# Ledger of designs, part 15: VHH binders against Probable E3 ubiquitin-protein ligase RZFP34 (RZFP34)

Target 1, 302 residues: Probable E3 ubiquitin-protein ligase RZFP34 (RZFP34), of Oryza sativa subsp. japonica (Rice) (q5jl96)
Amino acid sequence: MGAMDVQLESTAVQHGQAKINVEEHALVSLLSDEKYATEKTEDVDPDDYEKLEEGIMQYGCAHYRRRCRIRAPCCNEIFDCRHCHNETKNSIKIDAVKRHELPRHEVQQVICSLCGTEQEVRQVCISCGVCMGKYFCEVCKLFDDDVSKQQYHCNGCGICRIGGKENFFHCSKCGCCYSIVLKNSHACVEGAMHHDCPICFEYLFESTNDVSVLPCGHTIHVKCLREMEEHCQFACPLCSKSVCDMSKAWERLDEELATISDTCDNKMVRILCNDCGATSEVQFHLIAHKCQKCKSYNTRQI
Below, E stands for the ipSAE of ESMFold2; O stands for the ipSAE of OpenDDE; V2 stands for 0.75 times the mean of E and O plus 0.25 times the DockQ between their complexes.

## First folded at step 4 (VHH)

Design u04 (from g20 with Y53G S56G Y57S D99G K100T G103T Y105F A106S R109K S110T; framework vhh_3k1k_2)
Fold by ESMFold2-Fast, scan of step 4:
Structure u04 (fold): chain B 302 residues (1-302), chain A 124 residues (1-124)
Amino acid sequence: as target 1 above (302 residues)
Amino acid sequence: QVQLVESGGALVQPGGSLRLSCAASGFTFSSYGMRWYRQAPGKEREWVAGISGSGGSTSYEDSVKGRFTISRDDARNTVYLQMNSLKPEDTAVYYCARGTYSTAFSEYKTFDYWGQGTQVTVSS
């Protein structure tokens, strides 16, 4: 074997390489649409400053640290956040007729966690003067004391994102915010984020789980992509294009094919390359068929 | 997690027959071509037989052609190797291996995609 010889006892080099290539070429982490922008600079009375910070990071749920709960306009029940509502009201365990999601933009009432006062959505409690969330977005009706998430509101997406507005841009064709390093260099797929994950079927646009953008432009959860890689599946479920740079894997397959005796009749087959779309006629092999144009083994007989 | 479990190996007399089985789990069996390899003491691993994912194509090493038949049962996630007219030279540990498919890639040089093997001994 050549300089890229791999020990026969391990798949670690293949999975390690695939992970590095995915992270280098297209992995964009989108943690939550629930991260929101601060509307204005707060003018705080020095006499009341201590009250403003009372209980910071001490209230909320598994999803957000915040000093308020929300009244759901859809069912008139109180929840810590939109996700807490949807876990209870929008699950397969609920009668289909009664399943519903909380419409975040329609939330009109919040309940202060410190004094219990129900009131119109606002950052500072009208009754006790506590800040109900350090980061606040009036559009998304969301509160978060954890400002390390660098939340911002994207007008193009219509929802809040994390990671700092300066580090991302809105792609109108894809319908989502991507890392600034992908500006002018990503494969644009119309509505790439406005569909369900092909592995777990969760809607991606509003997902709280990290999402990867594949080289082909299609999107999938990072966790689901790792699941595919653990099962040695490296083709996009939607378009069949390779999910990462397979150059080293194809090189190893070239070596393997050179060392394996194949005694089948010299039969020609027509193949279609999933990576470049070219068709070609190649000699039949049980192991794999190589695209003559792009050299990918991600091909199928037609 | 890909797992392949071979069975059916035994001691047989020259001219005898054996059927080896390989039970597969942890992947979509029907999407992959399957192969049999063997390794005799002091020798490198040798490819023996292969079958495509569709089951429509089979191939054999010259020394076993006409004596061995590879087949698959996708409902049982199992690939078989029917071995007839066995010779002392067929003595080896036989391994099942998963092949490459157009929608997925498997590193053939990695033992993670090989079973534990089953010993076939042809001796009087």
Scores: ipSAE 0.000, ipTM 0.134, lowest interface PAE 15.8, mean pLDDT 74

Design u05 (from g20 with Y53G S56G Y57S K100S S102T G103V A106P E107D R109S S110H; framework vhh_3k1k_2; at its last look DockQ between E and O 0.39; V2 from the best seeds 0.00; counts 0 for: pae O 11.4 > 2, unsure alone 61.7 < 65)
Fold by ESMFold2, look of step 5:
Structure u05 (fold): chain B 302 residues (1-302), chain A 124 residues (1-124)
Amino acid sequence: as target 1 above (302 residues)
Amino acid sequence: QVQLVESGGALVQPGGSLRLSCAASGFTFSSYGMRWYRQAPGKEREWVAGISGSGGSTSYEDSVKGRFTISRDDARNTVYLQMNSLKPEDTAVYYCARDSYTVAYPDYSHFDYWGQGTQVTVSS
């Protein structure tokens, strides 16, 4: 008694404020909960509900759990998903003239995994009535039964993301969805997410690996940043600004340099601070030079 | 070496309370958001609550709002789920998962770091 009523009550509170019919909202919510759905399911028989959930989480590939396959518009072959297509058709092992990617927005035909019916892209199979993906995006032609991923479509990215739309915002200048904690507080860099990681050279925009937004606003994989730090590289590979708060390291360097006698060196040198951009004239030192403005040792002689 | 270990699951009466813990290791805990999920027998895993990294915000599934509270202790590398006013429909294995860092994952990604789960049973 509890599970259906609780789900309808919870879903109705969220969706009922925007809908008139609780029963229709509950049906749409059962199919999508907090997901996008473009097809209305009116006049659904209870036996049709069982068909909608038949085979859930039992079909698909490593990329998606879903109850359909796609016909690739680029080569007219059938694949579990566009990534499975790309792994087969766009690998380095394929002759370069034959390599190609599946354009996700151009998918027009899907094949039901349960009954084999091929049809136009729709959430529900026109023949057997199965829901082919509890999450469905008509724009991306995307089906996914694993709604625990909290999928959403981002118009700014032009693709779907996971993790819940309320947890992210799209930065149009940087070109990607960032955690809401960065809203109005990150440094914006034009196209920051539309380039390759400067360490491993993998494209960042669609990376499944964690990406760090550095204080300077440039981006790098978290694993690549750790590798830099292991080799004592603390400057951004793109702009040379410090990748993290170095104030404790600068304090330790102050103490270390204070123990080194350098009373015979009267030479002055001009330095450029990589962190704040200021130039300074400072006393020459063999080890390091401190910016007079921001107190950083991330400097170079000019 | 990322490890997440849940604990605190028990058998409780309806209306009771439990606090679940998830001990994290092998990564910079304060930099990552954390999530709680649950899976009842024969049902799909569902998201329950999330908390962003240090200085962050919390979010909850509608059915648990006002009853469950997610929190974190960065000094102890631990995320908690305080569950009050428990109902039989809350019976499930509860899992802790590591969230994405700062950039939203693309649609074909998964949350890859999960605990083994802890059983919560609310008597009928």
Scores: ipSAE 0.747, ipTM 0.875, lowest interface PAE 0.6, mean pLDDT 83
Fold by ESMFold2-Fast, scan of step 4:
Structure u05 (fold): chain B 302 residues (1-302), chain A 124 residues (1-124)
Amino acid sequence: as target 1 above (302 residues)
Amino acid sequence: QVQLVESGGALVQPGGSLRLSCAASGFTFSSYGMRWYRQAPGKEREWVAGISGSGGSTSYEDSVKGRFTISRDDARNTVYLQMNSLKPEDTAVYYCARDSYTVAYPDYSHFDYWGQGTQVTVSS
């Protein structure tokens, strides 16, 4: 659409309803066990409890509280965690040819923070018997004392997620774990989660920022979607379908168009609806054209 | 700025009932699922109940099924937990949390939004 669609989108922003991530009405229970590691009771000497409790508070980094460090297989250096490695080795301050991320699945050795023993990846230190992390994933080499995150390993994602395995399912086509309320009720797009956000260019699959699944199935950060709406943009950047329920905005536009006289000689134009894909022959109007099938004004002349 | 404020915690007798409320602000409430968690003294935080953004789907931890009911009022930006047939083992601080829309966060995420909690004590 042209200059007139800016006016249309502005009206839609003011009167539209945000209905992002349409859900099924029934909650689906998932029976698959995606947690690789089981939490264990550690064997601890009673005389060491005071020191071990102090250790639990002192050990780890800004990313994880835990009692181990990792040997990075990519550079043979010791780091508190994968993120600590990447902050040092995959920083914009590092020469591009030397930048690298730690491949989490390739970590083979950990160092106990209490006794210093280097050993193969495991939850409980082979030497001193301390639990190196309350949550442990052998696949991701993840140790984390904050079990309130309800971590689980998703075999389909190949990484650990938070929020409890029972609340999510892995969508193989979209390539990520979605809420179970979306199971079999969302528009699937191949690799929807394995691309960059079209607005900020951050990779979505491991983003720590909220991600929205649009009605069209494409994915975008929630904050970026809000920025689009603030700039009167309601069309998906990837497929041009409406990003939310526009029915109220379309009703208001119907009222506005009913009060505006045509400024051109009557002529017919052919339009394509971005929302339903239908083509229609409609009378030319200065402001906008309505799809004859779905009644959307998200249309373009063809 | 996201803010969650829990209220309604009290001392109740075994077999009693209580309704907790969580008032939300700083985000589009109807777009997010909401959850209740609890933490008893000396224990880890555990999930209790969840409700979808649409309100059409609810889920519960097995120990509270049939006794607790989660609900929401989107006009008031509030989620509720109705607790019936309370037991001493239900004694805990109860927390309200915002779900991450529809996509699971990676393990290192710190964007789970939590309230300060409300204390529920079940004793004679």
Scores: ipSAE 0.429, ipTM 0.674, lowest interface PAE 1.0, mean pLDDT 79
Fold by OpenDDE, look of step 5:
Structure u05 (fold): chain B 302 residues (1-302), chain A 124 residues (1-124)
Amino acid sequence: as target 1 above (302 residues)
Amino acid sequence: QVQLVESGGALVQPGGSLRLSCAASGFTFSSYGMRWYRQAPGKEREWVAGISGSGGSTSYEDSVKGRFTISRDDARNTVYLQMNSLKPEDTAVYYCARDSYTVAYPDYSHFDYWGQGTQVTVSS
């Protein structure tokens, strides 16, 4: 009984390389040479330089190293900074009805810490000539001698940021500045920072605690995220996507599950992957079900 | 306590390769992005590369694009910088820093943690 040698003629399908001439429309971004007028650093008289630097880093509060205090526009009292004001005025000792926050952009008057002169918001004291903050933002009325923070003003956010302008980008859609690492890859969520933390329910945009953007684009306090991790919670409270790379965890789970014969009888179940959104039909397991697309165990039965 | 320790710096010839390592401790490593910086003599510290906490996103300074690769091993709490085609201009002390997915507000107590750095010298 003759073994028919079925000569499978490998028809070499000549995949015609359609040269998609992607005409690189060189958007010649007219880099308008805005001549940054190098304001001639007029040779600041060495004597003037010494005056500018007088008392540098010697004044300020726990929040800022600055050589001025602010007159709060809301209550007309003097404080070292906005935070000092807010801490004082929101103290439990203050009647709840009288509690308020300082409107940061409305500060108009500052008091020089060296000579006591009260003046309009400017970087340099009009009386003694001292620089009241090596970093100065006219918009935010922010003074800080500690430039190690690499402060910069973000027009998109409308507030000053730290960490260096080159290290961050403003996402207009998310409404905040993110690490430059995320510039081309972040999950963009409209108003991502303009909501409460899903864990502690504190408003994130105004929070004084570190905020993290999750791979899913949702935002959470770093502390809250750590707390989740400590409790082996690795799914986003908002969308259930994994908050970190779980690939190694899944590999371990593969190994563990391989040792557990608890495959109930040939029952197939439909699962939805929380990470990739794919549906799969898989054998029922008592412990976990693996997505057939992305191999995640962050799945639910549907 | 947060600690970062860089290693792998050496003297190499132009065109050579190095791999820097930064060992992290004292925090949940996987929850934070990591960055490499460098500081050449007489110059300011500059950003070189970054990697997200998930490792899914990387970015590079333009001068090192195509030559350097940042990667991370969360099991080892280590971030790496593979440097290929090294140039004399790459001579610097290289620092690793922790930078989570965080937004850096002035109101935050957030700051980057830095290592002590590792010297990379590229010379003929």
Scores: ipSAE 0.006, ipTM 0.230, lowest interface PAE 11.4, mean pLDDT 81
ESMFold2 (binder alone), look of step 5: mean pLDDT 79; pTM 0.809

Design u06 (from g20 with Y53G S56G Y57S Y101G A106S E107V R109E; framework vhh_3k1k_2)
Fold by ESMFold2-Fast, scan of step 4:
Structure u06 (fold): chain B 302 residues (1-302), chain A 124 residues (1-124)
Amino acid sequence: as target 1 above (302 residues)
Amino acid sequence: QVQLVESGGALVQPGGSLRLSCAASGFTFSSYGMRWYRQAPGKEREWVAGISGSGGSTSYEDSVKGRFTISRDDARNTVYLQMNSLKPEDTAVYYCARDKGSGAYSVYESFDYWGQGTQVTVSS
């Protein structure tokens, strides 16, 4: 019988998830004081404090709340942020020869949203004294009034991340920041995040969508992993290792094979396990072959 | 020796239709799920459609749902991709891939043995 009409429950990644988003860094200026979080501080000079906070959260775009716009060095046009530039200049609707991304690290000029003064990149407006972004990274040229994102700059990644620097670590081999719970307990794959998602082909390193680290160490968007699971695809697209703990599925398959067995005249086949790498000699079955070492059905005939 | 050979690619006008074929040899075709992928110039490969070894389940990338249909003929060891209402953005080289996935137990080796590809161009 070559058909399997059995249900398999969708499963999450047992190894855990690396949650990575783009363009965040810890403040290093006057506004890095934790008293400038969501509540106003009482120990700062009232006049100075009032001006710094003027217009907070009231300006910006769909991507960032900020009190400045940027002048793009690549085209000399003004945009609210790097993403606004790229949506206009780096889209499939633009002739491929004219498509370009904004080089964030090369931004030299910003325009204050309150007074309109164009000036060199800095956190506090030289003219009116307003803070142009409560979170500010001078390396990435990033401004963001929404500090609930707990932004920080990773020198290893060269870009800002969200989620708090104390909750993540940079893995030099994988080339990205992972959750601290994965420190010393993940399968390292060189440049794991400097690749495209194998399902949607969006570049993962700077993606604003949540990313999962599979048990094999390869990376994929959380949404794309869910799409795979909805289509009953539980093997890594890059290396074929199982994307989650399949022990319950293997138990059900043991039961199904016991009841669906067709007559096979003692034919033996050699198999390679995708999960543990072991080779085994097992009796041929039309449906599946079980690894003798790790008991996985994620195997191939060799 | 496992071999996959794609065919059927052509130049078509927007709104047109094409049927791609992938002829398989060197393995028990009915025991394996099959997939179609595509790669446009300057872009990475994109999954398009999949069909289980039994033919009982199919899956599609969202941008092609309702326009493309995957099917198989186990007697001929061939998988097909029927493409309707073609758009310029469907322009790509289309590839056939073997996987061992089947229905609810698609945790077998996900895919192996990519074909050589067939070029589809949607343009005036």
Scores: ipSAE 0.000, ipTM 0.096, lowest interface PAE 20.2, mean pLDDT 75

Design u07 (from g20 with Y53G S56G Y57S D99E K100S Y101G S102T A104S E107T S110D; framework vhh_3k1k_2)
Fold by ESMFold2-Fast, scan of step 4:
Structure u07 (fold): chain B 302 residues (1-302), chain A 124 residues (1-124)
Amino acid sequence: as target 1 above (302 residues)
Amino acid sequence: QVQLVESGGALVQPGGSLRLSCAASGFTFSSYGMRWYRQAPGKEREWVAGISGSGGSTSYEDSVKGRFTISRDDARNTVYLQMNSLKPEDTAVYYCARESGTGSYATYRDFDYWGQGTQVTVSS
């Protein structure tokens, strides 16, 4: 069975605006003065552009590259990010009464990492003119210099997503953004993304790990799906339907069973297909039974 | 060391046909779904078509559905885009991309490896 050759996991998920439009607007704002209504097709000042880019990718924490820290509205303490706060304040080591998560939407103040100025949430430092995060979301208060994540804000989800706006669509029934290639080719399950992964029990909606939507419509982490496949488990933990296109595997199994068919047994058994729901009566075989309707070997004896 | 090389772009008349090819190397081709994207001057990059790693499922953007066909040849590590009934609106640079995972999935992260692109121009 096929496993991924490349692991593309451990990416943060939050919401934001397209960086190029925000950077262009910010630079124009730094150069323009309403006192001087002038033609604006001239080249931007190289010094202003250079200031915006100072310290890029050089600041932040393990979770985000950014040129600011945040003041947590819940405890009035300064942290590098929401995750840094939660590691300290929402840990099993902390008395249950004092445990809390940082409410991202309520953050009002940030501290510039280059000049130390505390200020209202904004992309460009009011004091030194540095861009505090190339990707910026006013709604989620998210800053990230790592634009390779291609973050965007989804109004339907209410949070920032990763992977590029053009590559996703919001599925209102499933309750999440799905890859654009699935727009007309997935089974919808009400609230499929608002539950825990059946393998690792991490909540999926805000997960920083890639999530797979199975042919049955149930959802699981890509990493957990790969782990199942490594242990030869190809049935959905929630509904038992096959987790991927098994046609090549079924073809191989047809060939293997053909070489073993000399073990003639006259016993017939009744089977239920997990993939199509049909029942059939087939000749007993020690290894596997094939559904007469859909040809799947994902069957159980009843 | 993933590498994708697109070819087949040309200048064509409206109603004409083209077949684009994307030669892949540096990964187990048959394990990954492949996609085609395009970018017209002054516009954002747009998804065009996708094919699963098994080749068992294909999907298309609505404006190209019925006109374009995606296919793959795993023995040659190549994905194709057959374009029929071309319109001036199809003028763009076409890019081949590898999906970031295998099978059918919804991802909070969709980082694709991109080729250099191939220019398709449909005369007006």
Scores: ipSAE 0.000, ipTM 0.286, lowest interface PAE 16.5, mean pLDDT 75

Design u08 (from g20 with Y53G S56G Y57S K100T Y101G G103S A104G A106S E107T R109A S110E; framework vhh_3k1k_2)
Fold by ESMFold2-Fast, scan of step 4:
Structure u08 (fold): chain B 302 residues (1-302), chain A 124 residues (1-124)
Amino acid sequence: as target 1 above (302 residues)
Amino acid sequence: QVQLVESGGALVQPGGSLRLSCAASGFTFSSYGMRWYRQAPGKEREWVAGISGSGGSTSYEDSVKGRFTISRDDARNTVYLQMNSLKPEDTAVYYCARDTGSSGYSTYAEFDYWGQGTQVTVSS
């Protein structure tokens, strides 16, 4: 029975944790191209409308539904998407000297999935007139028929995000987009999202796995946080602050410690609180020591 | 089944105050965070304020911070927006929206439960 042995059913901090999704985006309308900006879509022939939507959601890979493939500028090979390239070329199974990531912003050529025509990056095929992705970003070279993702391009992040621009804001200090409701209610940590997950070591900024922002401001994958909690670990791996509201756990410890008869020599120890940073002198106990300032048991002897 | 009904919109003079209400039904109100959005003629919809499901966290768009206050009454299944020091720029239709009860990512699918809106006009 230790301070961290108390099992908690909820690990969520209601207003301190945010889930973050990352994804590529479109800068232009689902059925429009920059070349149509000066013309009304009502002037498009009905046969052309039918062609634009031909094969929608029927092409692509596990990562994206799209009607084109890309030519990788780094190796001159054709892939369904950036992730397909990186799975093949940027894997730990590949010789370190030959490992490389596809530079999304440098993609110059795409291949239409319906007619096979290779051409400069554009939303609508120059040969057959099909829309190669309802969602299209000319900056990130992203094509995606799944518009339910509500993707958008963030100039601050330099990449596409999901969830709708009006529902998120870019935090320059954290280096990522967060839900708009967190604009003034999250703990900011410089470059928190430009870091590897402390549990699995995957880079967080472009991760497709859900990421949690801890009360201390440090970031970790949701799945990795759950693994920590399963093993009764409730302290941040980077700063040791509690990962959730521990008030109920601390109340149970107060009750438990009050029932234990300690026959020690009334020795005093100095402790440092991981949650508030204060130092305290308290009576030695075998199980845990309570901070005199914030009442947390997340403390260490110094 | 889920319904959100806004009320309280009116014509008010610059510097005036107004309180908007959003009555919710068809879901466990206390489990969901609530938000206010607004849309002025010819402009995109803008987030205004948010409150967590517990009511312990509130957030505001910079232009309304210090002037607007969001609050909730879980016993009455209602969220409120108290608007003080109103400006002509605050003229818009105000919408109430439900989120998933967490401060995280959301899509329009998670906001399928929008109210019909209430018109606020600030003019002399």
Scores: ipSAE 0.005, ipTM 0.386, lowest interface PAE 10.2, mean pLDDT 76

Design v01 (from g20, 16 letters changed; framework vhh_ozoralizumab_d1)
Fold by ESMFold2-Fast, scan of step 4:
Parts: sequence; C-alpha cells; structure tokens
Structure v01 (fold): chain B 302 residues (1-302), chain A 124 residues (1-124)
Amino acid sequence: as target 1 above (302 residues)
Amino acid sequence: EVQLVESGGGLVQPGGSLRLSCAASGFTFSSYGMYWVRQAPGKGLEWVSEISYSGSYTKYPDSVKGRFTISRDNAKNTLYLQMNSLRPEDTAVYYCARDKYSGAYAEYRSFDYRGQGTLVTVSS
C-alpha cells in the first residue's frame, strides 16, 4: 500500500534555481582589458607578453590552473591551493584537535611554479616575470588561469564567484548571489545560503555543486534534490513544504483514493497542511488526507 | 529570442564516434539545465542525457550510460554530446533542449525550447 510512492510528473522545481559560485574574492585579472587599457600598448615588447603567458594552464591542481603554490600561514606548509590544504589538514582522517582550515585572507606568501621563488602575494613573479594567475584576487589570494569561468568579486558575499557579474545579483536577505532570472521570483529566507545542505551536509555558501532554491525559499544541492525525488521524497527537509508543483501527483492520488477508499467508521480527523498552513477537518482515510484549502496531500494529522 | 542550433550529426559505422554541439542564444545559458533528446524513425522522443546549469551534475539512461558524455561550455554558450561505441539503434534525430523545470523523473522531464535537430545515422 501507499499513495506516497506516486511519481513526480509535474515539472519539479521551476528552473529558477539558485546559481552559486565557489570562487574566492577577486579584484582584477592581470591580462584583462580593464587593467591594461594603456595608450602605449603598441610599445609592448613581444618577449614580455610571451613571458607573462609562459606555462599558462599547465600548472596547478584539480581545483585551479595557476602558476604558483601557497604557503599556509596556519601550518607553514606549502599547498597548491586552499582546497588542497583542507583535504589533507581538515579531513575526518585527521585527529579532531589537529584539524584546521586554511585562512585564505591571511595567506602572505606564494611560490612561483616556474622559477620556485617564494615571495609576498602578487600577480606577477618578482623574479621571473611570469603571471602566476590570469585572474587574481589580492584579498582572497586567489589565482586562476581559467578565465572562461568569468570570475568576479561580489562585495556582498565577500568572496569570488564564477559565471559573469552581469548574470547574477546579490540577495542581501538570502546572503548569496543568485541567477538574475531569480531576482523577482524567489522566496527570500534569511541566511538561506549560510547553512549546510540537509542531505549531504556540505556548506552551501561556498559549495562547488549546483544549488536549487525551493519554492519555500530553502536551499539544497540540485544533485541532492534529484536523489530525494528518486526515493519519492518531495517535502523540504527543513520545513516540509512541497519541493515542486505537485498538482499532477495530487490528481493521480485523487484517482487512486476514488478507486481504493476506506471510510471506516466515517470518523473525522483534523489535519494541518504543510504547503499552505491551513487546518481542516476531513474524513479519515488510511492512505492520505487532502487539504480543503489548497488541495495538497502534503498534510499531517494533529 | 531563444535559439538552439544543433550540429555534428552524420553517417558513422557501428562502433564509431560523433560529437554533437548545440549553440544557444537569447537567454542566460549558464542559468539553465540542458538535455539531449532523440527521436528514432517511427518512435517517440527519448531522453538521452541531462546536465545541470554549471555542469557539476549529469545523468544518463541505461541505454547510453558509459557510451555518451554530456558537457557544456558556459563561456561559449555551447552544449556537447560525445557519442562513443555507436550502435545501429542509436540512429535518430538528436535535439538539444532547455530544461523548463528541474527535479522531475527522467521519463517526465520537461523542456520549453528545443532545436531543429541533427540526424545521426549508424550503418555499415
């Protein structure tokens, strides 16, 4: 038995899901037109251009293409990036009292990948003249040669984001950047992006995985939402409201209840609708109870 | 004006490979999940792959899993489908489609825009 294994035929969450980026704060790219808008561009030495671009996209780690490594101020060890540090120093395999994250804003030293010179954080190596990252952020100490990410700084978030500044807006109430298509169409929940995903427990604000904003305003990874759907779970883990338009599923449930119904003792029960918050008195059914106001079966007996 | 233009189809021998491309314009490509769907002669539309808006999540039906790879380049507004180990039953018109909504089951996926399609013929 169980009407609760109904399939989600309604288009799930409207494609107004939150688009979040996980890059750190950035100011400018060394090779951006904004920085190199000089009257003497035609005097630039070809050898200088060649040196700046030497080794581009050929160095770095799985997280970033860059021509430098960083010295972690917390442990004085060298890592390719903040994520590489955290994978070795902030993992469950490490004794809890020794676990720590790299404080990105406190990084003071980088090591050029081409010449090996350790130096204060800067975009161009003081020794060999190579650009250590086409995209560079002085505040977050972020270097990235992959400018196709269209990295930008969000002053509201205080960290770098990807995807192009013009395609996103900062929602001060939700505390994060959302796709421009959500600007007038999302439910705002204070701090919605400053919590862990309720399914996988990864912190959402800096997540590398795509995030969806549910109709209720709570946030969850797109992948985690899809996993819930495959297990026939359609209620928000945080507030129990439906994660999508359930109208087609409710129609199917109406048909099922009309075919297989039991009005044992014709007793009435009081229900609370998780979707609209209304309380109703309805006839008892073994399978499900329908909200009289919004017609949702996402209800509970009270 | 939303436009999706597929290319890369053609004739290929069984066991061969093809790479399909879809050029998107008229909308913020990086904000939408995308699909590849196909229609074989005399049959209905069949979903063959999906990708989330950043590319961090992909999904395939068993019929193509391990043989097809969907990917996207958001900077170029382009969607790709790499097809390997092609079989005669893969013969179909392949369409690029924009996801209307997310989180639906594979068999109930919805899209609001679709391209004109590109024909893939797998024969000896």
Scores: ipSAE 0.066, ipTM 0.583, lowest interface PAE 6.3, mean pLDDT 78

